# VH-VL binders against Thymidylate kinase (dtmk-1): the designs that were tried, part 13

Target 1, 218 residues: Thymidylate kinase (dtmk-1), of Caenorhabditis elegans (q22018)
Amino acid sequence: MATDQKRGLLIVFEGLDRSGKSTQAKRLVESINKKSTESGDASSSPSAVLQAFPDRSSSIGKLIDQYLRKEIDMDEHALHLLFSADRFSKNQMIRDNIAKGIDVICDRYCYSGVAYSLAKGLPEQWVRSSDVGLPKPDAVLFFDVSPEVAAQRGGFGEERLETATIQQKVAAVMPTLRDDAYWKTVNADGDLDSVEKNVFRIYENLDREKPFESLEKI

## First folded at step 1 (VH-VL)

Design t14 (framework fv_traxivitug)
Fold by ESMFold2-Fast, scan of step 1:
Structure t14 (fold): chain C 218 residues (1-218), chain A 121 residues (1-121), chain B 107 residues (1-107)
Amino acid sequence: as target 1 above (218 residues)
Amino acid sequence: QVQLVESGGTLVQPGGSLRLSCAASGFTFSNYWMTWVRQAPGKGLEWVANIKEDGSEKYYVDSVRGRFTISRDNAKNSLFLQMNSLRPEDTAVYFCARGTIFGVVTYFDYWGQGTLVTVSS
Amino acid sequence: QSVLTQPPSVSVAPGKTARITCGGDNIGSYSVHWYQQKPGQAPILVVYYDSDRPSGIPERFSGSNSGNTATLTISRVEAGDEADYYCQVWDYSSDYVFGGGTKVTVL
């Protein structure tokens, strides 16, 4: 375990599907852990962990996964609450890691949940209320990628939420959730190494001495 | 260096019980999800069970649920699999494997050498 | 309902490229991990998160994952690469799905 005096950081990666954010989240975790190992940290413990949302390893994530793969249908309010419940199921794990000095890198967070539900036409105030009380990220890295580049990076449109219509609406909504105090835009059209360098520059400059807070609004 | 050493595999009659152990060293055991994966003779890998770093959450493949119990002793850096009501289909080499820390266990980075369990009359 | 399909065997000459496929419905939306297992030995992680290599794994090992097929590519194959290779995804609530395995025979 990390047992130094400083707390861990909560860093969230947000963006449209195929923005490269998942790849960059994995690379950041690996870079942090590699640097920790190279410094000769005691017990060779990792300094960072990856938490993807939805977490398909959880019981809640199983229902979400079935919905995303079109195996079940569900009321959209119930689905929104399942996505929120999935995040809250990791609330204590995130706080415990941060207290131990372990960085938590989230591939998607409440902002994806809010954006997709708003894109589906659910009531804005209700949608924004369900994730209040989650740990507040030290930074949200918003991956801004051109639609053409995103479409070339993987199998597009295979899952329920990967249609052009929903992605277009999410693209319009997600930027409205931005809070410049802790959101940073990453230009994701670059090559993997260039984007990785920019991500790590943002990471290196985050302030571990700020109080770790909870979200009072989304 | 990370090291995982399984023990306890032996010949057991159908309906019998057996407890497997895995001794971990070279890392902070209490930070990691731990997993049992098995391999029947001449067949592929099959996940059996995993356990959260603090022991609070346990997950099982359907075929062993209610018969197998995964547990850990963080003070002793040890992982266990209690196997009850053993069936011939449970015959396999059982591997201890390390997941990632806290919550996201999608791959297994270190594996033990395995311990052979044979269920036969 | 994810079932991962691998060819049971692949033969390759030394110095050539071996490609091992892992087929699954919409597998490109999952992260695919690859393990090498030599006879009588524990599996070793050789590629994880589709295309990344753990420390100590030669650059000859690479991976890709898109649509319905993930691929492990071994370039400049050596005799020591002869082994069983398994793909693996994390699917559902804590369910880990392994492919059936591919026996790579060199020469």
Scores: ipSAE 0.000, ipTM 0.427, lowest interface PAE 16.7, mean pLDDT 82

Design t15 (framework fv_traxivitug)
Fold by ESMFold2-Fast, scan of step 1:
Structure t15 (fold): chain C 218 residues (1-218), chain A 121 residues (1-121), chain B 107 residues (1-107)
Amino acid sequence: as target 1 above (218 residues)
Amino acid sequence: QVQLVESGGTLVQPGGSLRLSCAASGFTFSNYWMTWVRQAPGKGLEWVANIKEDGSEKYYVDSVRGRFTISRDNAKNSLFLQMNSLRPEDTAVYFCARDKYGGNSYAFDIWGQGTLVTVSS
Amino acid sequence: QSVLTQPPSVSVAPGKTARITCGGDNIGSYSVHWYQQKPGQAPILVVYYDSDRPSGIPERFSGSNSGNTATLTISRVEAGDEADYYCQVWDYSSDYVFGGGTKVTVL
């Protein structure tokens, strides 16, 4: 593939809890990096990086983590902006990696932030405005899993946003955020390996020659 | 050959300060996240801090936050750990390690031999 | 991931198989890395990405990771495999977590 230097891709994984999206995001990063390592030359950097949102290890993310663990309460508008600030804290990292030809794989992005805040009844126009200007994904992979399959998959503890009521409201809101131009549905009911193969097929068919844009609308 | 060599470990009194250094050779240091991992005598491994390729991101285990500062000098292929307000529980061998895939989520593939820090009166 | 649980010790006869477990809630969704450490020496990476092996590590070392348990398997154990073994993950909070270590004794 020796022409001009190609840019990295921004790929976002979205879906309800227990859809397997986090596992598949991790597996995609590992597959890309393993392929890069197997090139047979000295590799000084990865071909892909994983960025989970919220980033619970950062100062902003630790405040979000405390809220999600019910250790603190917070005004919902303040929390929404904290989630948005968490994403913007990674804005330059994403753009720098893309420019270097490094793929960025995000486990959740602004779409989760908007969906959960709208599910809580916050004003729609305001909620949709705070993440404008973030890098625009080349693809959003939406993981669609049946309730029966999701119930069989292990989950770790319960957090503030894991109630049946909020999850049902989020499920109702998510379709309003879809943009057929770059959202792709992944059938997450399959075996781990089958889903992984389908994710990788989507990944390898993405167009690196499209201009890398910023979000003008969410 | 890829190598990491730590230095600076010594006996320090509680409340004292110490700076550890790690010299890297045999690879492009500026392309890797770097990490400090410690091991108390007879105990297991504990991650302490890591730093991004360009020094723009730094992360710490909670017990050292505000007391330790990780830094790097890419022109000199060197990694540092400034340790302030040292406590007896900071007594450990401190290892310098390279993050195999750039600090995002991954394994430490190259380790130095370690440098012993003893915090005691 | 809060805690990774390893047995404190495993004894194995030469030529037999040693299995070292690493327990964690839904650990199968993380990538597990394994380190070998001999007394007075730095750790060395022996298995990464659950089951991949770095250049120079014998094929006797292998790994698996599923559900709540990751396993490092050392087949045809040799005296030189006697060491402490540590599992390690990075979770999505960007924290690096090590297991408590398992001392493998070869009789």
Scores: ipSAE 0.000, ipTM 0.425, lowest interface PAE 16.8, mean pLDDT 83

Design t16 (framework fv_traxivitug)
Fold by ESMFold2-Fast, scan of step 1:
Structure t16 (fold): chain C 218 residues (1-218), chain A 126 residues (1-126), chain B 107 residues (1-107)
Amino acid sequence: as target 1 above (218 residues)
Amino acid sequence: QVQLVESGGTLVQPGGSLRLSCAASGFTFSNYWMTWVRQAPGKGLEWVANIKEDGSEKYYVDSVRGRFTISRDNAKNSLFLQMNSLRPEDTAVYFCAREYYYGSGSYYNEYYFDYWGQGTLVTVSS
Amino acid sequence: QSVLTQPPSVSVAPGKTARITCGGDNIGSYSVHWYQQKPGQAPILVVYYDSDRPSGIPERFSGSNSGNTATLTISRVEAGDEADYYCQVWDYSSDYVFGGGTKVTVL
């Protein structure tokens, strides 16, 4: 008899710097895995995995990290392609986990890459082209944080004036990438526990209604 | 709910070897970088070594490089520190700690330790 | 960051405000994290990313970081706040740097 197995969910967390999305992504993964363990699932495999982009510990990610720290300089087209290469380096891992019924929670994805490159003035069609073929998320959780709250969360004054300009442009661009069919806004101005409850509610709704259909491609 | 429990600390002769263990529970161990931090009696905290989620990257403070080896067994939710060629200066309480980052900036990620074990005392006599 | 400088001790009366400084060249360009350690116990995280608090840490703990000085502020100090406090940053060289620690004594 055929196995009635649903696939895992691909959920992406997007937002500006200091929105708390990385903390919430880890908390969601731990919650999913804890529930799986508590339900008496004897499997040693996790029920959810976390994938941060860029993966700054990989060879590609270390080069990106050096650029982000201003230790090296490079053409913005080359940087954009490195970000896309970083995502594609995890493409098969994402697909394999989802096929096994394991949820994949991404801290940033192609939407960050597109928004930052557009903010730097690169052509939109070219910028979007390098991520074609990546798995399309079931949902994007966009963490909306006020500038005042973000400043209080640290990182303020760490960068040159160019940073403020780029962040303002990214904040203007990111909402234009929204597709209400699968993007959800999370109000990130609250404390960690309040935001966590909202994230968990969104996840539980997605998990209850997850499709049998294979992941679409971008 | 997150728990880190160290074991293996004991009295060792100078030049001897010792293996410390840290048993992790209450979280998905394979999703976190893990760290050893030590504290000499009456002194401050000193980072010793850390290890990436999959064990592919390891970093050490200069004073222990070549003598200490950090490792992990994700199937058993365990972190280890193999200490060789021990010196009196290595006398300390050794803490197991979990690395975390609050958020990722556009320019970098920075790391901190959100949970710590109670520590295990290593005494190198002399 | 090669060195983070903390005062060795700070004395404060109950109900008053304690301020613990962490000095470092251009420390404002780093994110500073703070740990509390009571005698015979493991450190616990009290402030991370300059100014944020973990769940369970009272709101009277706050932080700031600018220029060459980061500060942990404990308002309305209670006897139970008596402890050693450590600042910490992460450096590109894969080094985690701790301050020397400050013993807070509640009179």
Scores: ipSAE 0.010, ipTM 0.451, lowest interface PAE 10.1, mean pLDDT 82

Design t2 (framework fv_traxivitug)
Fold by ESMFold2-Fast, scan of step 1:
Structure t2 (fold): chain C 218 residues (1-218), chain A 119 residues (1-119), chain B 107 residues (1-107)
Amino acid sequence: as target 1 above (218 residues)
Amino acid sequence: QVQLVESGGTLVQPGGSLRLSCAASGFTFSSYWMTWVRQAPGKGLEWVANIKQDGSEKYYVDSVRGRFTISRDNAKNSLFLQMNSLRPEDTAVYFCAREGYSSGWYDYWGQGTLVTVSS
Amino acid sequence: QSVLTQPPSVSVAPGKTARITCGGDNIGSKSVHWYQQKPGQAPILVVYDDSDRPSGIPERFSGSNSGNTATLTISRVEAGDEADYYCQVWDSSSDHVFGGGTKVTVL
């Protein structure tokens, strides 16, 4: 719950089930804004904002979107840097909102970028370097869904990075990026309302008095 | 490259039956949910039915449930809508559409096929 | 079943901004998609997942979604933007619905 006297929180949603985590990210934003309004802390600005990565509406994101829809081909190193550039294009917006006491909820962040590039066989040291200096999340909520439940919620499409092989490799890589100091596992096998309550419990227990930092390594 | 081509629309008497077809090409048909959307002359879009990739789940708007059946043949890259007990209010252009991953947007549409239910 | 409410029409001058609203209970928790349809043509997806654009759609099309209202914003409107616009949500296969549509007239 953002206030005018305290900093906002940066919370990142990661996981393989995009539909489940995206829904929960939106629900969290709505819950924060509703509670802010009810408590009398709301101004004409929201108390939380949603930032999805990649931002397909930006100039950088348009090029990423064309690649993901197979409309263009691109060197995989160039694509990795475009994903990093997409995140850095929002760097100042994130920091400004945090300073104003506005929570920023990210649907995917650098961890997705690193995991997908490593899954494609790009060099690990290089891949981990391009997002250093981004704002460090107060929490990464990793949505852990069983393969059986994930299959029921959605299929793989024709977009790049939606093949079963890439998703399996990403599932193996993503846990290696975990830092237990600020990564929290969300059991996403439950119904939407039960998962929402677990997400909000994690959110309300985060420490706003902790210094807001930048990522020194990934 | 991606194409959806509807066929089967014609004039049908009230109480009659009709089967619409949609031929898909340029993508892996078996990987996508598919949808029928209709539009009555001069009116808005109305979702009719959708079908999961493997055909195991099917959903319908209330007004057609029990009368219409959506089906697919993945080996032939074809989507179907079997329409029974047709009513004048079913008169519409019927569009075949492909659903995007995860959140159910329709990224490719056919040109539509006109179904007229009249005596 | 969700019900989505759109204004029947919106008038806008060339070069100005048009805003088309889509009202629905708790619509901010759903993914909203927007379609443009010109007379005699199939609909075209212009915004998906609240704010994302398909390849080939100009940057002047943008979207937002919070609380009970989603909005399609068309900046620097051109005569060629005159069309009917529909919002659509899917939060489960059984709750698939389109808004009633908004006719955008560019004068």
Scores: ipSAE 0.000, ipTM 0.417, lowest interface PAE 14.8, mean pLDDT 82

Design t3 (framework fv_traxivitug)
Fold by ESMFold2-Fast, scan of step 1:
Structure t3 (fold): chain C 218 residues (1-218), chain A 121 residues (1-121), chain B 107 residues (1-107)
Amino acid sequence: as target 1 above (218 residues)
Amino acid sequence: QVQLVESGGTLVQPGGSLRLSCAASGFTFSSYWMTWVRQAPGKGLEWVANIKQDGSEKYYVDSVRGRFTISRDNAKNSLFLQMNSLRPEDTAVYFCARDLYDFWSGYFDYWGQGTLVTVSS
Amino acid sequence: QSVLTQPPSVSVAPGKTARITCGGDNIGSKSVHWYQQKPGQAPILVVYDDSDRPSGIPERFSGSNSGNTATLTISRVEAGDEADYYCQVWDSSSDHVFGGGTKVTVL
């Protein structure tokens, strides 16, 4: 019953498709959990958990997955709300983990959803409003990768949202969502090990003493 | 600068075959969907076929399905249209175009000058 | 049903405004694109995603799309705007569909 436990961190990984962000998110989770075990901690619970958005295994996420694979079509407003609903379905789980001192590493979050919907020409005020009230990340790691490097990693453009045109539009929109107070750029053109070291360096410098907040604006 | 150059158009007899080529330069060819659009003499534009970046998906207008095959060679920056069982109504200028297929929209931002295919006895 | 109807022709005097319509069932829920084609030339994209312009296309070209009608508007028309204009959409039932084209004559 140690009560000297600090809160967990909410860390979001954002970037274009094939930026290596998903691989780096998994590597960060593994690195945190390894160091927790190495410290001689008697807890059998992990120190970090991975949460990918959309959660393709959920009922909401399965509909989103079908859309991304071009198996179904739907109104873009409905799709935007499904992306928001998917995130809010995990809202309490994120807050509970943070309160227990467990770090939550998100592979994509509201910023991807907002950027894609704005790239599609949906109304800016409405698009930015649907995710207000979600937990506010302690850091957003934005993975910046050149289009040439992304194409070399294979699978680029395989899903509806991975087309060259949408990548260009999202690349133009995503920086408008940036807040330098908690967004940090990761140069993702390097090899996996070099990028991993940079990610962990950022992680180690985050402040657990700051109050955990909710998003007032996106 | 983006360039698309079609070749292969000629006079062919009904029931014949013909292969059209499109040479692309000035952009990363492997990153874009590509399309063929045709225009019969004095008539409007008609989409014919498109192909995904890696060649894994191909779509055709109903009137050519089973007769035409779209393909690409990303190493050579080339797009092809294999045309079999040609009919007089296939007579048209065939344009190669870059296809910006994207969620809500699919549009063609750069076009070649076209190559004329005439199917006649 | 993804059949796009355009008027066959529009005549406009220099300096005036030309409006070319593209009719389709619930076309306002789709993205409409517009192409200009001069005799013996390839089409060029003049408006995409209802109202966006490619680099190099003058501000005189604008688009709108609502309900069952999309419109290409060419303000302060010049002799060089004389051409055929085509609207185009993509949808899951018809793939890429072009309108029949509108011949704009500047007289």
Scores: ipSAE 0.005, ipTM 0.432, lowest interface PAE 13.0, mean pLDDT 82

Design t4 (framework fv_traxivitug)
Fold by ESMFold2-Fast, scan of step 1:
Structure t4 (fold): chain C 218 residues (1-218), chain A 120 residues (1-120), chain B 107 residues (1-107)
Amino acid sequence: as target 1 above (218 residues)
Amino acid sequence: QVQLVESGGTLVQPGGSLRLSCAASGFTFSSYWMTWVRQAPGKGLEWVANIKQDGSEKYYVDSVRGRFTISRDNAKNSLFLQMNSLRPEDTAVYFCARVEDYGDYYFDYWGQGTLVTVSS
Amino acid sequence: QSVLTQPPSVSVAPGKTARITCGGDNIGSKSVHWYQQKPGQAPILVVYDDSDRPSGIPERFSGSNSGNTATLTISRVEAGDEADYYCQVWDSSSDHVFGGGTKVTVL
């Protein structure tokens, strides 16, 4: 018996600040939804949603936001668990959308959380354990930008975790989390349109027939 | 499909206060830095204020610092400019614009503007 | 802090080429963006990152940036190109800086 429906994809965008990942994540969502309306019914129902982590608008995310804005101080273990809790608060939403055939595009995920906590010197085994059981991405698009290009893209201000020291440590740690089975490197030194085309090319070649899994290790 | 619509501009007396609004649609508002840019009658463009995606960082041109406050409500897709202690030289059309931050910082979409006149 | 200098006006005949300059110390090390503004209308982005065009902007619009001068070039000018043109850079100490604007008049 045949069905016309395939599951949605979970795609995660990772990279350092000023890598262009957030811009490309939203553009992918817009491209998917535009192509969906061109091919489907007159309905404007979306076929992709954007989920940024941390979700600063949620109750959990508001506490994280206060820390990042330097309005409160918090034990680093407690902060790590808040970031993990923020992701798990979206666990069922992600799974439900995937089951409905809706793609979920995440701007940052557990890999950012692990990399930042490891960069701050928290115990590796503990840090890697708190996100086990989250949905496993079909692809992680790692946005690799040269330091020269990132510097030219600029930044108006700095949050607590945006210091050069932390960013350098995160840059060293993030590649150690790579799993070539589902991580893809995006050369983010290109112009907006060329990077966008490369992102969409990766997206359209992903396999919707694979089983949707949960993370057993990070 | 990106749209920015400003409102709130009116005649106000020197020393008075006014709040401008900008309604955004057609994009994920919470993913962008937003800006206010003004233009005095017959003059050029002048950047006024920037606000980060989450509202955590705000920057102002020196001439309005301490008098103007930029803010946003991401749940309502709205940007605001609270203007206090207004001066005749604040008379201008105030534009809301979206900041694109890929490659460098530039304004890819603008509203039509709202006129603020400060005079007696 | 950055100061951008533009000529106040440029006159050009239809079908000819208009060149609008934007002068600034070491501007070639920065990314320059260009906006077109018609009377009573909002500005629109016509060139970004020195030479890139947004979708929908004709190929007649091009840009360059080197040394102390950035240039917006409009080839085969049409009456509809009459407008004020502004250059803009981002600077960490000044945030967004605009040039004074250039009024392009087509005969």
Scores: ipSAE 0.000, ipTM 0.457, lowest interface PAE 14.2, mean pLDDT 84

Design t5 (framework fv_traxivitug)
Fold by ESMFold2-Fast, scan of step 1:
Structure t5 (fold): chain C 218 residues (1-218), chain A 121 residues (1-121), chain B 107 residues (1-107)
Amino acid sequence: as target 1 above (218 residues)
Amino acid sequence: QVQLVESGGTLVQPGGSLRLSCAASGFTFSSYWMTWVRQAPGKGLEWVANIKQDGSEKYYVDSVRGRFTISRDNAKNSLFLQMNSLRPEDTAVYFCARDSGYEYYYGMDVWGQGTLVTVSS
Amino acid sequence: QSVLTQPPSVSVAPGKTARITCGGDNIGSKSVHWYQQKPGQAPILVVYDDSDRPSGIPERFSGSNSGNTATLTISRVEAGDEADYYCQVWDSSSDHVFGGGTKVTVL
């Protein structure tokens, strides 16, 4: 039996609404766990958990959910801090899973939070400061979808942050958060199975030997 | 407004052929996957076939593969289902629906009212 | 090849909560959609991608999906919620799968 254990990976899926990122996040979790189960020795193979942000089932996330569904109104600074609080409420769970060798796949993270708040005109330095100290992802997979493909979902618009104006501003802001050292672009216009294979290729080439860090800046 | 209207359902003899049509209006038809779903009398929903936005990918439930052909005409905002070698078990109300496809998973958000196909002697 | 298992019927009193389950191996890794169908009518999408609602669907409708079970929850049930409910996933590029349907009766 192994006496040393490699750490888990933190992998973040980012992209605009309707980019297919949530589907691919679920598929990666399934793929990791199926390979672990099929080996017949789950303890020697990585397992994975999915964490979506905002976590709409948590106490903090339920309040965010009410705002997104237009059931309540809230000051934008207060909302920004609630999104940050939602992420920090999972901080220790993420670190514990990583230490146990369990991969954590996040559907959205601090980058979405910063991009949406900046799109609303909140002060840049303040917005970028509230998520400092969160675990640093080993990789951010940015799902890039063409406007033509995204247009097939243009009829929904039921949530507060799904307006064309906000999405347009977020699309302009998100690239300014990119760090090519650990951000990777995934072409979301591709065949679902081909996209899944590309995601898994990125996953299996990540280095578990690197130190697990905290975000010093965003 | 967004709307789908099926037509073509009728009584057909076993072994016969029938073509169903679905007319789309109120949205950019060429931007969506489209699907056919059927429902036998008193039974549940069963997926039949789907087609990608540009017609490049087509998929079928096993029981109709080789007998049914899905197609679309984006210039006419129309979806079709050509049904050959019809069997009594193909008797159902056939719905067309606007689909997100396997690549994005927003479900089938717009449905037509259906057209009844009866396969009987 | 997936199979989705739903209870054939659920009875609920007005104002109470109805829960309709959809069982499938590792269904938590898939996106589950829920449809409402009233007699003689086309299905209506009520929940998509596990937990999101289309415009015009009351907030009483919610969904969850984890492990081997997805659940449609209808809170504060009204007589007008009587219908057949179907779960659905796109299992692969070549196969949509519907559950067998659950008849919800408000008594």
Scores: ipSAE 0.000, ipTM 0.458, lowest interface PAE 13.2, mean pLDDT 83

Design t6 (framework fv_traxivitug)
Fold by ESMFold2-Fast, scan of step 1:
Structure t6 (fold): chain C 218 residues (1-218), chain A 122 residues (1-122), chain B 107 residues (1-107)
Amino acid sequence: as target 1 above (218 residues)
Amino acid sequence: QVQLVESGGTLVQPGGSLRLSCAASGFTFSSYWMTWVRQAPGKGLEWVANIKQDGSEKYYVDSVRGRFTISRDNAKNSLFLQMNSLRPEDTAVYFCARGYYGSGSYEAFDIWGQGTLVTVSS
Amino acid sequence: QSVLTQPPSVSVAPGKTARITCGGDNIGSKSVHWYQQKPGQAPILVVYDDSDRPSGIPERFSGSNSGNTATLTISRVEAGDEADYYCQVWDSSSDHVFGGGTKVTVL
């Protein structure tokens, strides 16, 4: 197609465990890349990339993975900073892709980090400070799912942070992080295809001409 | 019987305030997104405001943001629209409508009230 | 930002097919909903999610949506179908947007 000078979008998927957000994040990446290919663009380069947090394959993420699998124990302040460090380790990759016109779809971001740490009783001001300076999402899609639907999706309760108690506390905290300027609720109880269509509608209506900013507060 | 009944519409002067109410019956009100849609005399439909099931999310059309406040009382099965700094162009029939779960993200409106007329004039 | 364009009026003979268009930028990526409104009455949802019908709506009502145009089709039109029809979409920039409406006259 003609030269598109518009920047990429940063879109974050947040929600409780088993909300279907990971499935929908992957589907959005696939839909963007499929439509890019179908446009007749000979480059075949992806128009979107997926970034899951924590990135369990990185050095930092492997240490987080060991904690989540109950293989090691760790001071909760140290763990919070490791989650923050994991996100900052991708800071430049996100900015570079956005500058190239490539959309970045994140499965979880700083909002999960803040919500889980606050649910554990860590000090609010300190918890909210560690991710300041990360790229600001163009949109946060919050996946709202009933607890009974989430429980049916399998694997629940196997990892350290998947207990009903911590999930209830996170459910209470996560909405307090909402900023109506860029957070959107997605009803995740429906058919996967219907949810996918709604996610793509949100995506297509985002404004690429807004300045790409950094988070000054969370 | 599923029903929505609006009330509160009346003649008000420019700059005045008015609160509209919508009484819901026949369904679990607390489980649905609710909306206000208006229609100026002889004109088309215009969405005004939405509210999430628990009241945690509220959205407004640009022309009323900062002047109108949508709220709900799930214990009383009631939806409200507080209208401040009213202008002649706010003159319209105001409909209360229920978000339709069958449309995925409550995008369609399957149940509507009969409407209540608000006239903003001196 | 989102603007939906409908023809102001459509005339159709009884028993024929009426087609009401709703034009919008990339509207085929959105779910389009259609409402019927008779004078002095509240709107009634007749088609949702492009092509689905609520319970109680006759099969004569159908919808389609692709590219930049959504269409409400009313087959075997009856006198009682005379009304204003509105399309509606949701998007993240405009929330709910209604088209300007089309008056269907059955002659």
Scores: ipSAE 0.000, ipTM 0.434, lowest interface PAE 15.5, mean pLDDT 83

